# Miniprotein binders against Phosphatase IMPL1, chloroplastic (IMPL1), part 8

Target 1, 311 residues: Phosphatase IMPL1, chloroplastic (IMPL1), of Arabidopsis thaliana (Mouse-ear cress) (q94f00)
Amino acid sequence: VLSEVSDQTRYPRIGAKTTGTISPAHLLEVVELAAKTGAEVVMEAVNKPRNITYKGLSDLVTDTDKASEAAILEVVKKNFSDHLILGEEGGIIGDSSSDYLWCIDPLDGTTNFAHGYPSFAVSVGVLYRGNPAAASVVEFVGGPMCWNTRTFSATAGGGALCNGQKIHVSKTDAVERALLITGFGYEHDDAWSTNMELFKEFTDVSRGVRRLGAAAVDMCHVALGIAESYWEYRLKPWDMAAGVLIVEEAGGAVTRMDGGKFSVFDRSVLVSNGVLHPKLLERIAPATENLKSKGIDFSLWFKPEDYHTEL

## First folded at step 23 (miniprotein)

Design AI6 (from AI3 with W23Y)
Fold by ESMFold2, fold request of step 24:
Structure AI6 (fold): chain B 311 residues (1-311), chain A 85 residues (1-85)
Amino acid sequence: as target 1 above (311 residues)
Amino acid sequence: SPELKEKAEELQEQARELMERAYWLDREGDYEEALELYKEAIELLLQALRLETDPWERRYIERRIEIYMQRAERLKELIEEEAEQ
């Protein structure tokens, strides 16, 4: 890759090359409507009195998650009755021959939501033949007594927006000046341990590594240019589909953590401002290859078997 | 009334068609023409909202208006920025 070429030319784009028979504008409007409708459910929940018991908080999370998902599905089905839908709790809904697959996360950051910690979101992405075509994330900010939202959106080839304004990743070109983000799953296996070492090592060489607890929010912060990178193992398609398109359309780079071409059905993701991507991979890719040599499974997952892709 | 519901749906479809034209003008940098089409689309949605009585459908239309307004307000800023150069 030549120094005079933009940072986006180093890595294959992951967004759809076309949106098929449905216009980008139409898909964009529906992802935004769906995400905002789900976010209305979540906003109602954050304003309710909280139970102080663990069981009461667990029921609130479960009820909110299900109600948000139902609200999102109603918007999608109103507009596209035969599209495939992949949700956190459901199987596959819709016509298996559809080129369109909706990946919905009705509440990203459930622990943060339960505690009232202001980093959680509603995330809606739609794939065209396996590649992200349109996306929206509604992020909750402020916290108790001052909850608010901001809305991220993107179409493949159309750029990324936050509250209607174009956004771009940062131009930071040294890891030493970078603010980084990662996340950890609840499975304490070799991938978890490896990421703890990455966390430690990058903390030593950067401005810091955050572990904030909401993948879609973390990716939107990279797209906003307020953080330089985010990585995590073992996220599911609904955790990633919207955020990765928003980063790419903000001028960032998206790969697997081994540096390979990313698919929404992969089990690792690295997003960045692009300029830093090769430097981050110098450490992250060998760590990921070591996990593969130990037999950790990185094969595609949650891909519907009859869903046609161009991956 | 079935006639009023059908009219509200027609107005919403017309608004979407205008929004789709505005979207491409926006991407091409033709902000003044895009803004005028967003304004026209919003007016059609406001007419549809006045005909709609179902609470869910009313909120759905309101959400569409909010989305279009947000981009229209940003387009006004972009037009002002171009005029200053």
Scores: ipSAE 0.795, ipTM 0.933, lowest interface PAE 1.0, mean pLDDT 91
Fold by ESMFold2, fold request of step 24:
Structure AI6 (fold): chain B 311 residues (1-311), chain A 85 residues (1-85)
Amino acid sequence: as target 1 above (311 residues)
Amino acid sequence: SPELKEKAEELQEQARELMERAYWLDREGDYEEALELYKEAIELLLQALRLETDPWERRYIERRIEIYMQRAERLKELIEEEAEQ
């Protein structure tokens, strides 16, 4: 007769409590359409020449990014002409009074794309009042001569899917048996150095730590249950918004690296299968607190000034 | 013509309404009923596609059909799995 207790009460959920006036089904369809439409642009580009000048390769990446973003925006605007959009390439557009903010990464893992290394994605998430409401990530796999994709999706409260099939994080309950993932920013500062030490330590005590180069892909691998955790400092909202919802809806845990409640505008993220989250935080949280004590800035960033949130 | 464009849009809206009902049935585990509604939504989208002439709009509808088909195929598998048990 007592109220049902959620297994996730230890770490606050990060997904939206409601999708507002737009149904979960509608948002889910549009995020998936948008991500797949952007991924078509990327797929057309995957076999273009890469053994050319650095400027020519840089132009290929830039042209693909812009074309993918334009294709994604066309789908979003067709369905929701007044929604706010935050994208890596196009900045911020739309009605600042909207409760809906789209976080778009038209090509996550640009270095991998440039090399033809099969770990990059199109990532589309939509927030309702600051919290992820629906998400889709189209992951590129296989590599030259055998490129393929798979599509991850989720709605807040609706579970996570890969190619229409429900997915769940792993049940691995010891760090010794865990496969972990992290990433590093290009600035070799104190946050970078701290994460290099975390990388070394976890390599000593786990089945290994991967550094694959695409944040959205890494989080989807946690949601799929083939890796146990992913962490990184200083990702942008468009790198994280879709992946964090997919992990949470697959039964995983999402926090800042200090253990606090996560927002897509935060400068750190730790996602895991949940079972391992406290063990990972035993080392990661003190390292993050040490950075904060040195004055490293962890305040929110990239949040549009007039965008209403319930963070 | 404007009339055909309006009809194609009405069919797409009707398909969305069916898909929304199928979505909730699917979440509740009513896979057979969800599958039938996805099939009906796909038929409406196919009718809309026959009326649409703009290449971009046609491809947009085709992607909706592909997404609905993917879930429908998974629902068929789930139904078969339950029957084999």
Scores: ipSAE 0.795, ipTM 0.934, lowest interface PAE 1.0, mean pLDDT 91
Fold by ESMFold2, last read:
Structure AI6 (fold): chain B 311 residues (1-311), chain A 85 residues (1-85)
Amino acid sequence: as target 1 above (311 residues)
Amino acid sequence: SPELKEKAEELQEQARELMERAYWLDREGDYEEALELYKEAIELLLQALRLETDPWERRYIERRIEIYMQRAERLKELIEEEAEQ
């Protein structure tokens, strides 16, 4: 009798149904080229001596962010001169009538980068009419004395890859056997406090909750199958656009933290290996509904007003 | 020279067209045919790299070669696995 219930736990896909006039292969190549080009800038920076002073480290982070973003933009503009681009450092540029919006994080995990802690990345996603169409994340691994990278990529409907090899989420079906990940923003508001309670609760019932400090990396770890879930409030589109597609294309589930259909312009995200998604929502969704009852809005926080979507 | 730059751009466009065909063969599980098209695309990119003199453009082509090579190596492994069963 219960066999029919399992189909009710599947979640709507968030990736684009088509890539429009540009082929998936072309978009995939350009997101990988863009992410790798930005990552070359970041790799050059990790070889520089770290200045002990706060000001010296802050300047290094700022300079690296801007140089990585400029390098990424050069690749995108070489291939698509009229696409919209939304970047952490440069804001919104391009033709406002374009169906394509590039969401770029030139250095995800800036604190980790500043410390040489090996959890940071370059993240590039492209949306077609508001839905992720192609994505690439270049993750830095190893750390001081052994820096290296690995490249995640995906197209909507095409599956997810790491270094050219197909990847899949884990099959873990119980929270007590799951490795979970979350993150916290700098704003110490009610959403932050709520997530501290979720952190405590899940630490008690799982194999552990990691707070690693790089959203795109955390989502790629779920897609790779080495962690079972990641959630966070108040991320920005460039934090999420690539990672969410990579998780979905690796067979995972993507929703808002209230369980609703996810958009990259929402202010909350829950990604998982899929089978655990309903169990995680049993605790996460009520906490999120409580925040909404206080008037906190988690929808469409960061959508450019002139970008047309099907959302 | 403008002639060499135009030839390098033409070779790169031809490589992209082959890669697009290889991409669909790869997704369909036709690994041997996909691998042959990736190899042909890489050869065209190597020819384009020989003609290109601008350092930025040269590095751009090198990145494309690296990406195609990475998938080609995985395809070779998949083909070998199929042959051994």
Scores: ipSAE 0.785, ipTM 0.931, lowest interface PAE 1.0, mean pLDDT 90
Fold by OpenDDE base, last read:
Structure AI6 (fold): chain B 311 residues (1-311), chain A 85 residues (1-85)
Amino acid sequence: as target 1 above (311 residues)
Amino acid sequence: SPELKEKAEELQEQARELMERAYWLDREGDYEEALELYKEAIELLLQALRLETDPWERRYIERRIEIYMQRAERLKELIEEEAEQ
């Protein structure tokens, strides 16, 4: 009986091999507490009127982001006053000598939130020496008159959970039967145009490509097994840090869009159920290499200065 | 009272130590023992909550209890599934 070598070994794991002096259990508790605390702030805001002036809507988004981030930071600082923090709104806070880096998106999917469109999330990930160690994503689901949440969480080597239940990526082995997800940034340049062509191609050959508009949510949907893949260019570390760990711990694969080893500081990501990953790369990798050949920057970005990494 | 706050912090730390042990027991498939440790941890957090008067600290303890309760519920389901096999 040839033991089916599980396809899980084809790509380098992105999860932290160790969590240093802090247990993965303690890191998990704090990421769950932090994400839940931020989500309470977002829940209070989600029921506010959206039929206001554009300025008033922009102010509501900005105020919610800042209030959610502040609430998350209070929880992190209560537990780990010396840890480094990378937030979307607050930037870099703390001591760069820390092996721990918190990547916080207090409101992923701000456009969806602004319109009251499902879904959006609070995303909290913690890195140990640049590799994700623990993650929690609180997704807002349903929509107006029926807002609810579901919570995704993971630790490196601990598996992935949704509402406390163990989750797994799908076993779908054909692109023709897959539901795929992608996103688009605000810059309509060569990278955007390339991804638009990928969107067209995959829309033609798959069951469809979704453009939801919240990267952490999209990754959690792959981890949950309701979608087979997600890819995007130019995501920030706080967009990806939690979601990539949740996918990997759900049995998925995580790479750059060129198929290279992924870091949360990369400017491209491809996550999948693992089984489809080679077939997706047959199309995505040549397109990404073409962008690199045109001189598009794919160097690491938003890595804090002096932050020690074992990438 | 500063003494009551210190005692509430001590109880929360003891609850964390139990939770850390329970986490590893769960990963090893020792669900019954993990469940018992989460129950004990919840009891300690309930004691801490009785001593804490600050609204933010109280809500923080309540969120910890909610997380531990959810983990305990999952462990009960796993124990039931193993008993049905």
Scores: ipSAE 0.892, ipTM 0.962, lowest interface PAE 0.5, mean pLDDT 94

Design AI6 (from AI3 with W23Y)
Fold by OpenDDE base, fold request of step 24:
Structure AI6 (fold): chain B 311 residues (1-311), chain A 85 residues (1-85)
Amino acid sequence: as target 1 above (311 residues)
Amino acid sequence: SPELKEKAEELQEQARELMERAYWLDREGDYEEALELYKEAIELLLQALRLETDPWERRYIERRIEIYMQRAERLKELIEEEAEQ
């Protein structure tokens, strides 16, 4: 009798308990189709010359983002014309009375894409009443002369997949053996400075901290078990919605950086392999509480006003 | 023709119903039955593709086929692993 150690997730699950009237299989198909469709647009653009003017490069990024988002939206609207959509470029579109909210990043890691630096991704997540129900992330890997993709996907309670194969977070239980990941926004304020100190501290005590520059990719690397944790301040719902579900369904933990219950509308995230999560919070939570004490806003943001949530 | 488009949409819906069943069978560890349903779903999508003339709709169907094929290949691998035990 192998005791199924009920992996009592020490932290509240963020995944949707139900997907409502739409099956998790149908949601999964559409997120995978949507992300794949956006990724085809990005793949066409990735091979375009980068030795152009800065303006021409900025135009290439903007045009690729918009074209990828438009292609994703076409797939979503074909299946679910009444669903609410939150896109990076398009903003809020659709019926606010819907229980379903699509969070779309048509090009996560725009700086990486602009430079032809691996990695970047297309990220599509769907929420049911504010909790992630299904997710797909298409990561662009390799680089110039060897661009390829891998696809991460998950459903709430369905497990996480990479190229159709089941994936799991690492079992690394020591910070000294961990490869960690973080990101930095464009605002160099107190939150940025605090995360720079966290980056320094974790660089000192771990095998290293990566600064890749694509939040959805970073989370997928934790889910794949090639990194042990990722954290960042002030990510948007579209940066996080897919990646947090993929981590949780890979057996990882997801919280706010203060250790509180996470929603995709939070202004901080910590994902990990679960085992390291308490040890990471020993440093990250006090730093985050210090930011709160300075009056840094950690209220929910980018939540549609009329969107019903069970958070 | 409108009739061919309607038939292509019907075939795509039938393929979705099979896929939804296959998804739950996969989660339950019934990989052989799940694999069969994905094969049937792919055949329906191939029929839909033969009827569809719109380039965007054709590519949409092709992407669905690619997803179902990837799922089917995973199920074959799982069945092989179970047979080696």
Scores: ipSAE 0.900, ipTM 0.965, lowest interface PAE 0.5, mean pLDDT 94
Fold by ESMFold2, last read:
Structure AI6 (fold): chain B 311 residues (1-311), chain A 85 residues (1-85)
Amino acid sequence: as target 1 above (311 residues)
Amino acid sequence: SPELKEKAEELQEQARELMERAYWLDREGDYEEALELYKEAIELLLQALRLETDPWERRYIERRIEIYMQRAERLKELIEEEAEQ
């Protein structure tokens, strides 16, 4: 009957200290209901014949994204009519005095969805005073002719689950044995170029670096322990809010790519199994500091002006 | 119909109260007590589902049942694992 002290104190927690007046159980149920409701819209779409033209696929993506968002919002509003909502397609709605901000990505991995490549998700996170309080990601797996889903969830302090089973990050302690994940934005700027060099460098020293195309999925894979780390510049709050909590609650570490304390409103993220975090930062943090010296600001972005936080 | 809808909402609220108690027992490692409360909550949701006629509301209740049942199944596995130790 021995306990092991985790190394969580190496990096500041990013999850909320409390869920406020709404219990963790209630908030968790609604975030999972919302994500599953959006995922039913996406599942219906993947089971329809696909139009192989670029325009036909683009219309499918936009229609599915909007329908998923509407379905998610209906669940949130049914339960919490005055919460602030920040969605990729829906902007900001709700009572500006609310402590609760919902960060909704109704379809994470739109290129993958358009192609039928099985790495996309519905991602729903809710912040309490700026910090993630509850999260759910419904991941699509299998691919054409065998689509299925699995559901990740977490509450701050409550651990992380996949399909109702507790999950944990890996214990891999050497980069040489690590499977890593990254992503690239479509703007080929200095951050993009820097990450191409990081990609090359890490493929030289690890078991491989994946570029899978869905940020929420990538973070859930770290939380599952099937990958060791994920990093990316220039993501949006709705891409990150759920995944970062799920990683932290699975025992992982979450920071900015410069090693600083992460906020959902920042423009960079590094998540890992924790053990590898300092070793990954040895290469990633200097590269990020160089970008900052060129005038790129990776902090304090996308925070709604009327949303009060304890940052 | 209005009376049945009000009863269905009451049953759903009662189910949430039981689920909230189950959640804390689950986190404390009291899996057998948590499982029994999840089962009671699911029964209340099934009763609410029988009273509800609106398709959207019915699907909403069904999703709640699915979520509770998934955790309940894992709790059964955890209880069995503890008994084997």
Scores: ipSAE 0.793, ipTM 0.933, lowest interface PAE 0.9, mean pLDDT 90
Fold by OpenDDE base, fold request of step 24:
Order: C-alpha cells, then sequence, then structure tokens
Structure AI6 (fold): chain B 311 residues (1-311), chain A 85 residues (1-85)
C-alpha cells in the first residue's frame, strides 16, 4: 500500500469542490468531445500551405480559429444550451445566470500554427462558480509531415490524463535541475520587461527556460512532468482554465505569480510541480509585487459581470 | 424518421448513464465493472449510429465512441497491471 503521500499542496486548490447538478463525468465527456471536435477543424487546416502572402496566412489563422470555435460551440450548445460561454473570438454567449462557464480557446498558439511550429492546442475548460471543474487540451505535436495530437484531460478530484493514461508532475526538487517554461504577451511594457528579467534569472540558475508560445500546452507539459514550472502575465481565462486544472490534478501547484490564490480571471499565473513552487516564488513574487507597487493592474479581468463565483 | 431520431437520442442518453457509472467505478478502482459498462455504452452508441442519418450527428456519435474506446483500453491495461502484482 503505497501511502498516497497526500502531497498536501501548500497552496489552496483551484479546482471546483463540486460540479453542481451535472456530473464530473458528463462535463469531462463534453470537454473532451468539444476539444476533439475543434481539433479536427485545426487538423484539416494544419496541412494547408504556409508559404502564402501574409494576408493569406492571417486569413488562414482567423478562419481556422473561427471554424474551430464554431465547432466547439456546437458541441457545447448541443449538451448545455443554457450554459455561459467565454470564447476568445465569440466573447460572452449564453445565460449569465448559469453556474457553468465554458472557457474556450479554439487555437492556442496562433503564431506557432501560422508557422507550422510545434506545438499549439485546442483548449476547453468548464468552470463551476468560477472554479475549474473539467478540462481537455488537444495538443498538436510533431510538425510538418508528422502532425499528430495528444489529449490532456482532467476533472476536479479525478486526476489528470494524457491519451487516457494517468499523468503526474515531476519530483524535481532543485531549480538547477529544472526545465522551466514562460510566455510573453504582445505588449512590451513593465510587465513584459519584468518577465524578461525573470527569464534571464531563471535561464542562469536552471537547466533552461523554454518559450514555446502556447499557454495551455505549456501547462500540460508541466502536468506531464517534462517541465517543472510555467508562469506568465496577462493570460485570459480561456488560455488558463483547462491547463491549470490539468496541472493541479497531475499533483502540481497553481497560484498567482505573487503566491496568492489563483482564479482563471487573474492577470498572473504560476504553475509548478509543487515541490519547486516556494523556490520559484522567492524570485517571482517580489518581482510581481514590484509591478503592483508601480500601479500595474492585477485586478480580475474577463469575468462576466453577472456570473456567480465562489472564488 | 422522427422515430428513428428519437430512438437514437434515447440510446445516447442510456450510454451516458452507463458512462457516468463507469467513471465512478474507475475512480473507486473497480476497473473490471467499469470496463463492462463502457463496452455496453459503446454498443448502445453503435446502435444509435446505425439509426442516425445526419452527417454531423453521426460524427458526434463516432467521437463519443472513440472517447469511450480510449477509456476502455486504459481500463484493460490497469486490469492487466493488477493481475501481474
Amino acid sequence: as target 1 above (311 residues)
Amino acid sequence: SPELKEKAEELQEQARELMERAYWLDREGDYEEALELYKEAIELLLQALRLETDPWERRYIERRIEIYMQRAERLKELIEEEAEQ
């Protein structure tokens, strides 16, 4: 009897304590089905030529994104016609009185997709009263001539899976042995500059920092145990909702970059294997607090006004 | 026919009920019983697929079957691992 070392995550759990009237099994089926449906649209587009005009490439990205989102929405609406949906392109759709909020990124890593660079993903998460209840991420792997997918999924309290197999975060306990991941937004402001300094510092003290370019994928790589941490400023709820649950259910830790309790509506995230999380915060939290002291906005964002949350 | 569509919807709902039970059995470590319920659910979905003529609805059912098949294969692996211990 291997004692489940209840890795008492030193940090508050972000996963939903309950899924309300809908079973976690049903939510899981629909997030997996939705993400799979969006991923089929992306798969049809991934083999299209990329050696086209910049406009034609931009149109391909936009058309693929919209078509993936529409396909995902059709699956969600078939099952749950009254649920609230937050999509990257579609905005807020549905009944704001719903306890359920679907956070959909139909194409995470649009730059990677545009260039045919691995990896990018379809990300579908569902929240119950603001806490992630179920998640699925379909990652596109391999690249040109060898495109394939792997599917990450989780339910709150159900564990995390990759291609149906149970996954767990790494046990790496030293930053010097860690492979870390970060991302950068398009705005080159104080938050960007601060994260560049963090990138420099962690590049110096770790085995390396990756800049992959797809937030949901980066989180799934932490959950898979091939990386020890990921952090980024100013991700949207649809970028994070699925990936943070998958990390937590893989035995990882999820916080804000200041070490505070995380919500998908926060403007900072730090995910890790849990063991390294304090050591990462020793560097990341002071940098984030410095941004706050400069008046950088870290208030909740993209939260629907009428959406009831128990955060 | 409307009747065939209604029957296909009924079969899909029955498959969901079995899947929900199988999900909890898997979490409890009752892998053999969970596997059986997933097999039954797949059979119901295959019946629904035979009745469904709409291409989108057919593909929807096929994707559900694929998800349940993946779960069933994982359960077989877990049962084999337990038998080797």
Scores: ipSAE 0.905, ipTM 0.966, lowest interface PAE 0.5, mean pLDDT 94
Fold by OpenDDE base, look of step 23:
Structure AI6 (fold): chain B 311 residues (1-311), chain A 85 residues (1-85)
Amino acid sequence: as target 1 above (311 residues)
Amino acid sequence: SPELKEKAEELQEQARELMERAYWLDREGDYEEALELYKEAIELLLQALRLETDPWERRYIERRIEIYMQRAERLKELIEEEAEQ
C-alpha cells in the first residue's frame, strides 16, 4: 500500500514555525476571545432595522466597523499591550518592535452586512514575524430572522476547527466536480477584467463559481471542505491573515495567484484543497503573469515599515 | 476592593495556565486529562466571576468560560467516539 504522500509538501507553508515567547494556546484564546467580542457588536447591529436611507445604511456600516474594531482592540490590548496592530479602520497601532502583528477585519463583507445577506465575518489573525500564528473567524450565517454564527479557528501546526470540531478541505480532484469561489474589488481595472475572464472560464468548466463577498468567509468555506478553492486580487492583510492559516491547517494549499510563495502582504491569493491547486494554477498563473507584464503592481503592500518579518 | 480584583486576576491567570496544558494534551490525544483541566479552569473562572464587579471584566470572564466550555464539549464527544470504537 503505497502511502500516497499527500501532495501537501508541494507548496511552502505560510504558517509560523513557532509562536515565539507566547504559547499557541494563549494566542488562540485571545484571537477567539477578540473575534467573539467583535462578533457580539456585529450581532447587535445586524438585528437593527435596515429600512434606512442610503446615508443611514452607510453610517450603520461605518459605526459597526468602528465599534467592532474598538471592542477587538480592547481585548488585544488587555492581553498584549505592546503588540502591533493592523486594523482596517484604525490603521497601524502599537509598538513596531513587536514580533507580533494582529491583522483585524472587524467586519468582512460590509456589503453583505448592509443588505442583511449571509455571510459576513469578524476576522482576527495574529502574525509572528510576518507568518500567521493563530486565527479566528466568526462567520454570520442564516440571514434575517435566523441569524447564527459559527467560529473557525486555527494555530500554526495545531489544525483547523469549526465550532471546536476538527475540519478538513475536500478531496475533490477534478475541476469539473469542484465548487469554486472568487471575489472582486471595487476598482474595475485590468486586474478586475482579468479576474472576470477567470470567473467566466471557471464557470464554464466547474460545477460553479460563487461570488459570496467576504474573503475570510470564502477561505473558511474552503477549509470546511464545502468549496474547493478561492482566489482574489488585491486583498489587504486583514482580509487574509486568519483565513489563509485556517485553510492551511485544514490541509489546504495557499499561494499567490502566480503560484509563488504567499505572504499576507501580497496582492494576490489562491487557496485550495491542495489536490486541485496545480490545475487551478494552469489557468490562473498565466493570467496573473500577463497582468505583471502590463505593469500592474504586485509588490508587497500594507506591511508596517519597521515590522520584522521572516518571509 | 483592589484585593478582590487582584484575586480575580490571579484566578484568571491560573485558569490560563491550566488551559495551556490542556491544549497540548488535546494535541497529543490525551482527551480525558485535557477535559479535566478545562473543567478545573472553568471552576477558577467562575470563582473569578464571583469576585469581579466591573461589567466589562465580568463579560470578558464569561466569554472565556464559553470558549473553555466549547472546548470541553468537543473533548467529551471525542472521548465518546473513542469508547465506541
Scores: ipSAE 0.885, ipTM 0.960, lowest interface PAE 0.5, mean pLDDT 94

